# Ledger of designs, part 37: miniprotein binders against q9h3h3

Target 1, 235 residues: q9h3h3
Amino acid sequence: EDGFTAEHLAAEAMAADMDPWLVFDARTTPATELDAWLAKYPPSQVTRYGDPGSPNSEPVGWIAVYGQGYSPNSGDVQGLQAAWEALQTSGRPITPGTLRQLAITHHVLSGKWLMHLAPGFKLDHAWAGIARAVVEGQLQVAKVSPRAKEGGRQVICVYTDDFTDRLGVLEADSAIRAAGIKCLLTYKPDVYTYLGIYRANRWHLCPTLYESRFQLGGSARGSRVLDRANNVELT

## First folded at step 3 (miniprotein)

Design S2
Fold by ESMFold2-Fast, scan of step 3:
Formats: structure tokens, sequence, C-alpha cells
Structure S2 (fold): chain B 235 residues (1-235), chain A 81 residues (1-81)
């Protein structure tokens, strides 16, 4: 059979990761070139599979900005995936705690704040704000999806090094808000993505750990952050 | 109780209008509400269906805030489903 939805979502994610990326790398490119790069590649106009008249004629999987201090650390993804297969065949319960332990054991700790925006001016403006925050050192790395053939919302992903480091996750939220972002944000650990666990999964796991809502004058962070699992507002 | 809400929005340019619709849709989905949207002749009609009444009230409050901030007109019709 064709498999269930999670296999298709995982395949789509892998295809995007494997296709070419448009990258502004602040480690090797002067910050003064950022504005021209953003003008050349607005995410609302960059097409997923290329199109005459768009900024790209060839497929683009992601548009990304790497900060000057960015140091990739994906952990042991192969070991994680092998342990996940073993867990599935073991018959042991699959729970959030089990996945957290696998992630820690294999050092697959990165996670991301997600925002979904329709193609257009507000998406391009939000991405420019995030990209500047990355280049200025307030955020480490971010990427945005290109425009799909049929349209639909695009996603901006802002990464942090360690989803178990609550303060680091909150600092990233503050930096996103300081960049002028006011929409709903959700935070997801990459371990769920590597294991093919999405919103509608057979284990009924919620891959979202935190939600952030803009609230002017509310908290010192400029937003309210909710721990989804414990239903607790973080300070 | 279950409610069906029709929201008519006027007075926005097409780009800002699309953004408002997406913000409303995102907020509605988070509250567990179902939303459908139609654009025609400079007007958007948003159909919202969901439970419970408290979630619907939160969404209506958000729509009212957006209308005040962005200076557009909103006409809301609420019916019990």
Amino acid sequence: as target 1 above (235 residues)
Amino acid sequence: DRYYIIVLVEGLDEELFREVVEEVREFAEELGLEVRVEYRDGRVTIWIEGLPKEAVEKLLERIAELAKELGFRVVVRIEEL
C-alpha cells in the first residue's frame, strides 16, 4: 500500500532538504550584502520547483540565513533513527518522555519556533526582520519555505540549539518579538521531525512543546509563552 | 451550544486582506474552530463553526481588535447550529 500520511510528509521534508538551498551565510558574507539578497529572493516569489519569471528557474528547497556564530550540531541522527526502529519493534510504550530520552541520548537537541504566513508582503517583511536578527546575532539560524505550486501558507523556522534549555527557547522567542513579529508561534523539537512524527500521528503525540502569543506590555519578553504539555505559562 | 458565524470584511487592499484572513484562520484553528473563507468583489466572507461558545467569543474579540487596528469594517452574523 502507499503508506500513511506521515511517510508522505517525511518524504516531502527530505526532498526539500535535499534540493538546493538559497543561503545567506553571515560567516562568509558581509552583513552589508543582506538587504540586496533579501530584495533578490523574497520568499513570496521564490518558487519551490522553479518558474520562468520568478527569482529562480531551478528547484529551491529552502531559503536560509546562517548567523556569524552558527555552528551546526545535528547530533547522532543515524543512531537516533536506529534506536527508534528498535523501540517500535520492542513493544514498549512510545511517549513524549521516551522521545525526549532518545533525543538526549543521541544529542539530537535542536528545535525551532515556527510561524505560518500567507505568501505576500507580510511574509516577506517578517522574513526580512528575522534574517536581520540572525545577521545581527540575536538569533542563530533561520529558514523559510519557498512558494508551493498551488499556493498555501509558507513557514518560517527559527532554530535553537537545545529544546530542553527552556531559557534558550524563551530568549529566541524574545528576539523574534523584538524583530517585530506579532503572529502565533509554535515550538517543535527536531527529534519529532527526524522520526516522522507530525501533527496527525499514530502515537497521538503532540510535537508542539510551546506556544507564543504577542502581548504588548504583558511580560518582559513581549509575549506570553505556554508550555502545551503542562498548560503552564512560562516566565 | 454550537455557533455558525459569518464575518464580512471590507475596506482592505487585497494583500492586507489575505493576511487578515490567514491570521483569523490560524487563531480559529488553534481554538478548535472550523473556518472557511471566500473572496469576491473586494469582500471576504468567513464562515466559522465550532464549540464551545467561549472559543467563538475569543475569536470574535480577536477579529474586532484587528478591525480597530487596521481600520476595516466588519459585519458579524451569529447563528446557533
Scores: ipSAE 0.000, ipTM 0.081, lowest interface PAE 25.8, mean pLDDT 75

Design S3
Fold by ESMFold2-Fast, scan of step 3:
Structure S3 (fold): chain B 235 residues (1-235), chain A 81 residues (1-81)
Amino acid sequence: as target 1 above (235 residues)
Amino acid sequence: DRYRIWVEVEGLDEELFREVVEEVREFAEELGLEVTVRYRDGRVYIIIEGLPKEAVEKLLERIAELAKELGFRVLVIIEEL
C-alpha cells in the first residue's frame, strides 16, 4: 500500500520470488487438467504462508501458468544492476530514456500487464480466464499473488517478452480483453522491478508505461490504451 | 503483416490537427505511402495504410514526441490488414 517504502516493497517481492510457486506448466501438462487445477487452487483461497483452512499448508510465493512456448529469459540482471549503481554515481541524468537504454543493453526486456482485484469470485474468475488464454496460446505466461496474511488486493501479472515492442504489448492487452477482463490494467517493464523502482521513488520516475481501460462497443481491440508519458491514446 | 493507422487529435483544434497531418505526411512520403483524411462517427481521422510493423513503431514514436512537445492528446487506432 501507500505506507511502504521502495525498499520494503522490493524485499517483499524478492521473498515471494524465492518461496515455492504453484505452477501449471502447459509444456508438460495436458490442457484438459487445467480446470481441475484452477478449482484446486483459486487465488482468493491460497494463502501466502499457509493456513489450516486453505488449499496450501506451506508458503506459496506465486501461482503461475506457463504456456506451451514459454522459454524464460530474464536477460543479464546482474549486469543491469551493476550498470544501475554506476549510473547513480555518474553525472548522467536518471530518466526513463536512460533506464530504457540500460534495459536494452542488458537484454532485460520483459514487462507485464497488471490488474489488482479484491479476493473473491471476480478475482478467481479473472484468473481462470487468463490461465485459459495462456494454455490456449493467446498469452505466454501469467501469475497471480496468493492471499496476503494482512489482507488487501491481489495482483494478476500477464507478461510480454519485450516492453519496447509496442504492438506486442497491445496484442497482449487485446488477448486479455478477449478473455473477458474488463478492469483497469497497467503495464510495467520488469527493469523497474529488478531495480526496485516503485510508485514512490527518489528519482520521481513513473514505472507505468501504459494504462488500459475497457470500452464497450466499437473499439478495434476492446479497450483504449493510454501511453502515460506521451499523451497518446491507442485503440 | 501490414497495418492501417488512424490518428485523431483530441478537441479537433485546427492548428494542432494541421501539425499532426504534416508530421504523418512527411513520414508517409519517406515510405512512398499516401495519407488520407476521413470522417467517421462525427470525427476527423488522418489515415495511413500499408505500414510494416517496424514502420508502425516509428510512426507511433514520432506522434508521441509531437504530442508531448505540443501538450495535446492523440487517439491512435491500429488495424492489422
Scores: ipSAE 0.157, ipTM 0.667, lowest interface PAE 4.6, mean pLDDT 84

Design S4
Fold by ESMFold2-Fast, scan of step 3:
Structure S4 (fold): chain B 235 residues (1-235), chain A 81 residues (1-81)
Amino acid sequence: as target 1 above (235 residues)
Amino acid sequence: DRYIILVTVEGLDEELFREVVEEVREFAEELGLRVFVEYRDGRVTIYIRGLPKEAVEKLLERIAELAKELGFRVTVFIEEL
């Protein structure tokens, strides 16, 4: 995105991951407590570094909901990073296929649907819908960014276990649409995040694999999904 | 798990329609499945019923490569039976 370098975006992502998270964990918390938790921590009001008057006095990196069946598996991120350094040093071409193979080899397979919304009622309503879908088992895990000091849009991330499982990615999109979400969605594999592949990367790689647009009626999924690299539309 | 696949291509290029139809037909025939093809002005739609999940993924890969090589958009509808 304009205004931030890839290095700045990577540093911010690392800082958010290291700061405390506000988590509703359906594996250990009854689903009946979700509505109260959502009312206590609306993402439009939770501030990144804490503020008098916000729900938090301490920094919050992410607000997250874990589904009952959620089993975190980040893969071998250290091995991925070492192999990435070796690949860059080798002088070999950096391509989507090479990155896909590194991800498979090191079991770094998760990915996420992203939606960007301005702070306010629509963001809070969208997050509540996603959170309920996670707790009810239609989605596995999701998180939303807190309100930034600089302002701007916040991001909701809805994760899938395996970005190479195209049908699984499409099933997550369908569940997001069934939750009432109508905005533009893009899908990004976590391997791209770990390796710092953002909009203006030096290898000219598209930073997302799929784009989903809401479609009223006529589609079983409620959307049209474009495979951006191959120009294949899935409905 | 078995799936229904609808592959649609829009355009004016008759050779493009032939290549997409043959790619999909050859794939389905290797699995012992029949395809149904409908030609309409400026559009071809290919219907296959009974593909297992792994076959759907392989077919999508083949269609994606063909679309990339020939520079066109293909719409694929997928539904689980």
Scores: ipSAE 0.006, ipTM 0.540, lowest interface PAE 9.8, mean pLDDT 84

Design S5
Fold by ESMFold2-Fast, scan of step 3:
Structure S5 (fold): chain B 235 residues (1-235), chain A 81 residues (1-81)
Amino acid sequence: as target 1 above (235 residues)
Amino acid sequence: DRYRIVVYVEGLDEELFREVVEEVREFAEELGLEVIVKYRDGRVWIVIEGLPKEAVEKLLERIAELAKELGFRVRVLIEEL
């Protein structure tokens, strides 16, 4: 937010996705090269638009790690966007259930756990832990935003392939916790991102399905997960 | 590939406890599984063991719908056996 409109947020997201990415691809790169790659591209030092004093001279949209078994499947995003436009012009009620059904119909099922951290050692350490979990096969794919402004928080996104598969979403949370992550996590289906639905929207939709909070030694999974809409705690 | 589910509820009146217990029991009976219910100090634990992954997902969906409909908080412990 910070004075940004939904249109501005959507434009910034589109620009990041279209700009070049720094990728460690475990499908084609030996795992032994990961530590050197992480040292070369710490997210707290990689700048969004390039800087002579940073690891990159040119713009970087995202820093990503692809797991050995990662197989991209975005579904029919074009069909989803067309159906969303038709739904808006139809005057029919727009609810979480309607959006879920559009996502299922168009196979736009991916989602992500999000964590927001200030630039610095803690961010770089958290990203290294996530990246190692991806390369070791405990997570499928992850990305982290570059530094866009001094002092601004950066986001780590850890993806799952199907937001309707609760056990899969919870397994990813467990793997994130096993990687040493202790901060608050929130889970968002990509369907909301593709449609430009953020926290402040005219339909009063909550794009966050789950929140995960770290728990010291209290549960096998290492956290308590809240289903935001239904007030159910999953452990 | 089999799971144990524990549904925990606290602070509900007796009728709402029965509603939660019956929802879980009906689901378990459809699968031929036994439900163990424990009551203590205004708290209820409902235990069901031997669920395959697809059944866990369906049970979680039913519990989520019930919790939303009746306006209370439910805790669910999920353990792979």
Scores: ipSAE 0.229, ipTM 0.710, lowest interface PAE 4.1, mean pLDDT 84
Fold by OpenDDE base, second read of step 4:
Structure S5 (fold): chain B 235 residues (1-235), chain A 81 residues (1-81)
Amino acid sequence: as target 1 above (235 residues)
Amino acid sequence: DRYRIVVYVEGLDEELFREVVEEVREFAEELGLEVIVKYRDGRVWIVIEGLPKEAVEKLLERIAELAKELGFRVRVLIEEL
């Protein structure tokens, strides 16, 4: 019985991050080229391994758009991981507050809104809306997964610089809603990914901090955002 | 060589569980395989039987991606049928 642990699966998921990315960088490429780039590389047609007849001939890990204000800062991920191992060994209680403090200490503050969509027009349209919002400076950076061989849902990730900045997280939700996206959104800090903290972990930590549900009418934001940690509606 | 895969999913809420099961079901249906979902004591098992080796690798990759994105733990057992 060859049992693949969650650690082996996480390693495979990390290997996908090492494959080439298709990137539109608004810092170096004119915004006027975005529509041609979107037409050339629709996410529903870009394949993970560069299948025959796809827009890409080579493997693609992600399709990404970088805004004018985008600066890649991952913080001290190695220091974070070392501190996390030491904390586990110490036998001290581990809480969401503990992880928040570790993230702050090591400057690993990035997080993302996630949406899952079936391959097709709705995905490509949603991605085009997000890509425009990034190029226009309403969002900093976003990525979308390529089409898997088996099909299945593709994910769009919209990043924020600081998961501890509730206003910034909420502003990104508003920008996503303004781009015409109506599906469920979940917000996940990257610190949980770097530490391999998944749902039903032994510490009962929830890796999803926020949920956004689209609302027709009433709110200026077009959504209701739930703080899952506190079970409190923010909007 | 055909394989049986048992996917143990821990800590999904009902909504995310449904998404994972749908993804795995869609994958298996494309291969003409049946997906058996078992629930016991708050844990979910997804069983797929008759996978070719190439499909096992693809399914594992997909589950790994889902686990990373949705933030759940997966244990996979692979048995040669």
Scores: ipSAE 0.000, ipTM 0.218, lowest interface PAE 12.6, mean pLDDT 80

Design S6
Fold by ESMFold2-Fast, scan of step 3:
Structure S6 (fold): chain B 235 residues (1-235), chain A 81 residues (1-81)
Amino acid sequence: as target 1 above (235 residues)
Amino acid sequence: DRYRIYVIVEGLDEELFREVVEEVREFAEELGLEVWVEYRDGRVRIFIKGLPKEAVEKLLERIAELAKELGFRVIVTIEEL
């Protein structure tokens, strides 16, 4: 499918980052305004390029909520990319450990829990729960994709500031579960995105670090989390 | 912040099981922590209490390395005290 080639997907992702975002910023906007904002911009109805029948007449790349303590830090992405080229040229084995070291050295530490949902009530309800958790301080920042022109599932991204902080990653998972989310979640460090690590990559790396599945009972977390590379289950 | 960790090990030969227990014990003893080991119903449980956050991270990293190298499965339960 022409529209779903890796090159087209990368171009679409870049365009979304560059297009305007609809943002609820809890650093400058009272929490009491959130419910009205969510009602105005349900992600199932906000269209990627604008439509007279949608809440937006202009293109929207992402719908985002920033927490009160949110402070963006992308690290040294350019230094990361240069070091990545050097690593590939060196002949040194490429492993999750070497990528982790590269990310730490260049302070590219952020990562995200991903959930994919079809447009509709369940997506809008899930996003509202996540947005409230962000504004209430249980999560740092989140975004959701607008409805694509071609249709298909939309993605909710819930960010953590440091993928090497396992307890912080697990705390975010617990907060997502506490918000009522029961679907499969996967965790991807942003370093993998910057370096183009996707499924069936030539280094045979898992494109995600963790997988979270809902469970009733067990630990107070509300889920079991699998470390994909190491066969370790965290409960 | 102090944490309690329970480790359940499965998919090991008895020889490798003893090696894993010894590695975890040595790690905790270097940090001055007591380790409790239970063998019950064909499962090995290791539990440690009173770990600071940084010690939890180091222990989880070491357990993950051993699980990958020796090919066993581990369930780790982490609770804040």
Scores: ipSAE 0.080, ipTM 0.646, lowest interface PAE 4.5, mean pLDDT 82

Design k3x
Fold by ESMFold2-Fast, scan of step 3:
Structure k3x (fold): chain B 235 residues (1-235), chain A 103 residues (1-103)
Amino acid sequence: as target 1 above (235 residues)
Amino acid sequence: GSEELREKVEELIEKAKELVKKAVELAKKGDVEEAIKVLEEAAELFREAAELAEKAGDPELAIEALKLAAEVLRKIAELLLKQGKPEEAKKALEEAAEILEKE
């Protein structure tokens, strides 16, 4: 599906994380500067590796907005990866519950709602809505990919602190919908990303915990949210 | 047979990806020299995966593994340049170019 990112290469993800980011940090920058920043760096025009014709001449890994209350907590990712290696050699079953326990033990709890959009006005408009919600305090932090050299779809990631906190995940969905987003959303814990678990994996695990579909007039939240792991409709 | 070889290729690629993620976290924490060592291990595993994929009769998988190895070597070069080691960075870039030329 549109929300699925299974086949991006680990090296490409590493490159984006290590390259410079364009950040609007609401902890240190007045909210009144946001509109000018969004106009200067529309994601459909910011290029991944720089271009004299784009807003950037140098590589950009991600375009991000940090909320006033944002406090990064990546947990112990190194310990998580070591424990994962040990788990694989132990013969213990690898299940969603086992991964959840590893994530909790190593405090690697963040997760994200994902949306994929083609470059253009709709992407830029969606990003502006998300960025405003972050600066106004309805969301904690978000990022969007720059335009790839090949010209594929771009991804907006909206993060929550704890994927085990269902209410917090659902509240983020509501805020995304309130920002005017109507496309399919999928929610993925970062633990799956750190361990290289995508849809096509040898353990047959589903890394997507929730799906959200926009619904006009039928939902109090403006969306239908499905718990993919338990196959239960939450809204 | 080729089925067993393909399973081993997937295991090598998975292990290499885990090392890449470990190296990213080390670099973010400022342990750049250890990150480079871990990335060098990852590049080696991707190259081994590519050779094994060729033996398994899967040239697309081999090309994918080689591209991953080349990307890791380019990142090693970037980290080395940031540490003021341009001669070592040049060697990493030459290895990456050699790998891509096999394609």
Scores: ipSAE 0.000, ipTM 0.209, lowest interface PAE 13.6, mean pLDDT 81

## First folded at step 5 (miniprotein)

Design e1
Fold by OpenDDE base, second read of step 6:
Structure e1 (fold): chain B 235 residues (1-235), chain A 81 residues (1-81)
Amino acid sequence: as target 1 above (235 residues)
Amino acid sequence: DRYRITVTVEGLDEELFREVVEEVREFAEELGLEVTVEYRDGRVTIVIEGLPMEAVWKLLRRILELEKELGFRVTVTIEEL
């Protein structure tokens, strides 16, 4: 159990979100350039701090692909955080239901499927599959973390517009599976990120709402999706 | 807990550069924070020290809003003091 507080993990994640991004924007760049961009910036070789001999000379927080229909909407994150501070001060119980209501009230509804992969060909291949799915309009937006100095796992994040829309969350899982990805997926609302809710948080909240496990020869989706809050299979 | 935030902005023209620095400076001043700004080779480095976590969140949000509005790259490092 890496002894990092939820606050430290929040700070690191937010710091990475603010570092320069390498972006392929399908709204402004022809889809025919995607393969050359992927070859230029393979996520296993792009380094967090622009190490000598890396494709990037400058620090990179994320590598991202924006789809044609991508419209960034973060909602009222200010109001959300103020309400969260007030809630903590009130001493009222904090539940997954409380966070859901805060998110709805402040229109902070985005969420992401997360996959963790070791640096190398499998990561670059998974990222190329996701990037194509985004450019083809099967997914809206995705990002991947650059290679860290310590050689840890890199994370691919695939976003959905509304974590409360179970159908949209499941459709994104299906698109990820159709892109050839077979690893474990977990779904995390962005409200949990903005409020610093990570593993081992002081409220004992599960930071992930859904889990997707790949299934060979299963239903059309090729996965089982578990609602972790209710311990119910959705597929 | 107090935090240091280092904000690095790159690829801005001189005009957008000034707007970003002024916005981040005004925001930090409203919070009663000292701001150090360094300019080198089209890179701005803004260092803000002594932020409570609540101020970190507010600043990060403002920087993300500016990044969206101005279309520039921002690097932020957060360190616990």
Scores: ipSAE 0.000, ipTM 0.219, lowest interface PAE 14.9, mean pLDDT 81
Fold by ESMFold2-Fast, scan of step 5:
Structure e1 (fold): chain B 235 residues (1-235), chain A 81 residues (1-81)
Amino acid sequence: as target 1 above (235 residues)
Amino acid sequence: DRYRITVTVEGLDEELFREVVEEVREFAEELGLEVTVEYRDGRVTIVIEGLPMEAVWKLLRRILELEKELGFRVTVTIEEL
């Protein structure tokens, strides 16, 4: 059986968020410095807890790139968590629609496209493409996980401001594809992350809203996007 | 384990700097910890060391609430000692 619970996955995510981040901030750093920064900190080589043989000797939780127009808005996370506790206690059904309403009420609207890649050239190349798209203004913000001691896949997260804005979510998918990314993408609203909705959640909710698959038919930038909850193709 | 938190606010509003400094100082005093504050033109940097992880979470939540109340941006860096 699967050894990791939703609670364990949430604890790992919290630890990474709390540890130091390596950040390229395009709001304060010239775009000309990006290539050197990417060469210094390739995600396949940056270690989660530091290593004398890696680019970092100290722990790194995330490697991130902030776009020039990046303006973080996490919403009312405290109010969201209080409402979530009340909902669980109330005995009311916990559904995607109920979570969507909680997120809207508390303005916790951000979400992210996720891609999982093995450590190596493909990961580093994908991250470099995403980072350049962020610095050039086609995407707003992205981050990538460092290499775990045991190995395993790393994740690139590409954020959008509003998961309820389907056109904005699809525009981000297009920009990711334009950056040369061809792997499977899934889209997760941050409200699910804050509330611990992962693969093995108690409410049997699908942990992602959308799935994007690359296609070669008629466009190098083309993809098929599926609404997972409704099993409906959007593009 | 113990952590260092560095809180940075950039801008030209010295009253905003005061609000952030006072919030972090009050939190540190409740824990019996010392805080270091450095002012530069357009920036204030506040450092607090010796926080257990539980206190790190509480301070981060308080800073997020303060950002919401005052409508400004704060940069927070967390380092394990």
Scores: ipSAE 0.000, ipTM 0.067, lowest interface PAE 24.5, mean pLDDT 76

Design e10
Fold by ESMFold2-Fast, scan of step 5:
Structure e10 (fold): chain B 235 residues (1-235), chain A 81 residues (1-81)
Amino acid sequence: as target 1 above (235 residues)
Amino acid sequence: DRYRITVTVEGLDEELFREVVEEVREFAEELGLEVTVEYRDGRVTIVIEGLPREAIKKLFERILELRKELGFRVYVFIEEL
């Protein structure tokens, strides 16, 4: 085990969640104010730790847009973590099915479509499209990472309520594509994030449940969505 | 090679459950398969056993199209047999 990578990722996630967020909340703010907010806070220019030359002088953990109907996840994360520890000490096999059952039992059902883009016009344009889809009610909630000090790709996360609702996951993919997004998308349940399961984990679990690739389907535009867990195409 | 697909539908009036059941039944019958239907408090569960991998995409397309029309909650569970 290279424990330092997992510890580093967990520390970064904790810091981002605890630092201030820049939020456009459609539950309390008129949709007409979105374009001005997007112009003020393009994610390619918002810096993670603040800079006098950027839109922010203070740290920003995430830039987020909440839809009018957005309701936060009320799952039992504490119970999930306790059950995970018990599972590890039980000696029973750790499989995608056992993780799914833990998530259902503890109501930790949310998940997200992820896209990684380099800082620049394409990132800002993609985020603007996603943000408009959220405010218009086609998606529930989304966030994008600010620009890191050392550079590197930024991530846009588009959330769904329930990763076991496969059709809801596919509807979110369709809405992302309708917003003009053409890059590779991967879908990860939050249960994997809460348990610290990332790529190259010791249980050989794939935390990515779905993969979406932009594709022209003859006379129709759309995406090809693969269910990674069952190795079947859904669209 | 063959799969069991369990479709659970909630958030519809009892009369509209028949539309979802019939859509899934018609799909299964085109493949020579029968469905098992169970009605419970506020939900209907439809099970198809023996579905080939290639048919799963088409089933999802049909359910997604019907969901856009009727606005129900749906949960689909896939198991390889």
Scores: ipSAE 0.000, ipTM 0.260, lowest interface PAE 16.1, mean pLDDT 81

Design e11
Fold by ESMFold2-Fast, scan of step 5:
Structure e11 (fold): chain B 235 residues (1-235), chain A 81 residues (1-81)
Amino acid sequence: as target 1 above (235 residues)
Amino acid sequence: DRYRITVTVEGLDEELFREVVEEVREFAEELGLEVTVEYRDGRVTIVIEGLPEEAVLKLYERIWELARELGFTVKVYIEEL
């Protein structure tokens, strides 16, 4: 969108994280209640800032599903940000390798598969599939953005614990495909998000590590996964 | 904790196919595993079963290095047994 800066995008993300979330938590809620919860809160109808005519009258930052084994661990984000400031001041080269090392040092290892869909039936159906996979134990945790007042695409985020664990990233892709998802997926480590590194950045870094495209009749996983840094297809 | 890896390379270069097959066979032999090789319409497909997780990652790195050196693309499919 015109007029947005990295600062505005970061402010929007912070506001969403700080506003209330609608959560289905499989650690404390029976799986039998999921279908009713999904029917009550379809993401195409849940509004970002609330509307008496929608499922929510108050602001909602995210709609999330936590798996039975989910245990949040964001690492040392404060230490990561301090080290990032020191790196920028040092004059040392800023590369994917140096960011990877900062992430490892500060245990900021989580990452996510992202899919962007227009509001509507396809979004709601895709989210239901992902939510069921989380509750059934094939995925760990996922969230979806509510509908913005101005419209636009919504995002489903499916998290993995460790972006350096290539097999774990691929296993999550496989589970997403098994849930019936056929759209383009991109994988982004949370370290890039915490440091405010987006597609257009002064260091010319690509925050997307993997890209997954659906293939008909090709493989058991149903996808072609590209390692974007090394130009190698993984599936 | 055992995996199957399938490696597919497309092209008409017999030397390229030889290099990839030999790399994968040598890796499998070090682990005492058998390799299945299939040639079809300008592609080679190589399958190894019974790899531990660390071996899958090492094989992927070796294949990536070879692809970078020789300038080809490779498809790798990994599944847990």
Scores: ipSAE 0.000, ipTM 0.116, lowest interface PAE 18.4, mean pLDDT 78

Design e12
Fold by ESMFold2-Fast, scan of step 5:
Structure e12 (fold): chain B 235 residues (1-235), chain A 81 residues (1-81)
Amino acid sequence: as target 1 above (235 residues)
Amino acid sequence: DRYRITVTVEGLDEELFREVVEEVREFAEELGLEVTVEYRDGRVTIVIEGLPLEAVYKLLKRIFELDEELGFEVIVKWEEL
């Protein structure tokens, strides 16, 4: 029936990146307008391909909030992809370490904390919390997927500028928890996204580097973070 | 033939338990089936009975995909009734 492959997931992601985005840009828009924008475009109601009965009649790839200090830097993605093709041809082992080295060499350093939530008020509430944290400066940038035609879970992505900076990754986790988020989080470097490392990839790599679980009540930080590649707890 | 699936998730994360329960419950509702959920310290157990074989494979796929995306371990048992 509807089997999903790594290639299918990559194609869906590429299409979303190419379609128009709904953006609240705190660099040019007053923070006082955020609540009205969030009410106008709740992610559970914004449709991926447009619908006259939804907030959008035209396709929307992503709903995003840019922080006041946000300065995008995707690195040398073309050079990364060329090096990736060479690596696959070389016979050298493809491991998290070799992918990390490629990312550093080509300055493709950004990454993201992912959370998957069912469409509904809980998703909208979580997104509103994240969006406010971005506009207030505790996070740099975030985006959330619109509702797909077939339904299913939606994803919130909270970006950091350098996945090799463990302190920065942990600070972002802390800010997400401070925003009231309790669900499981996983962290994926953008290099994995650019190279098509998704579930069921042919190299059998875990598609995420870190995971964060909400701590049983009482912790000031609110989470336990695991380095999945090395099986080491960071918090 | 009909099958029973038992899904067990271990951990102390209420949000994680809710996501798994909701996914399984939504799937069961699509088939007109009921879900039995039991919460114990550090564990949630979800049972669906009456699944045809094709639905078993669909549910297993959804559970494993959710497991990979959320980064947790799920124990799944299925048996013919």
Scores: ipSAE 0.000, ipTM 0.130, lowest interface PAE 18.8, mean pLDDT 76

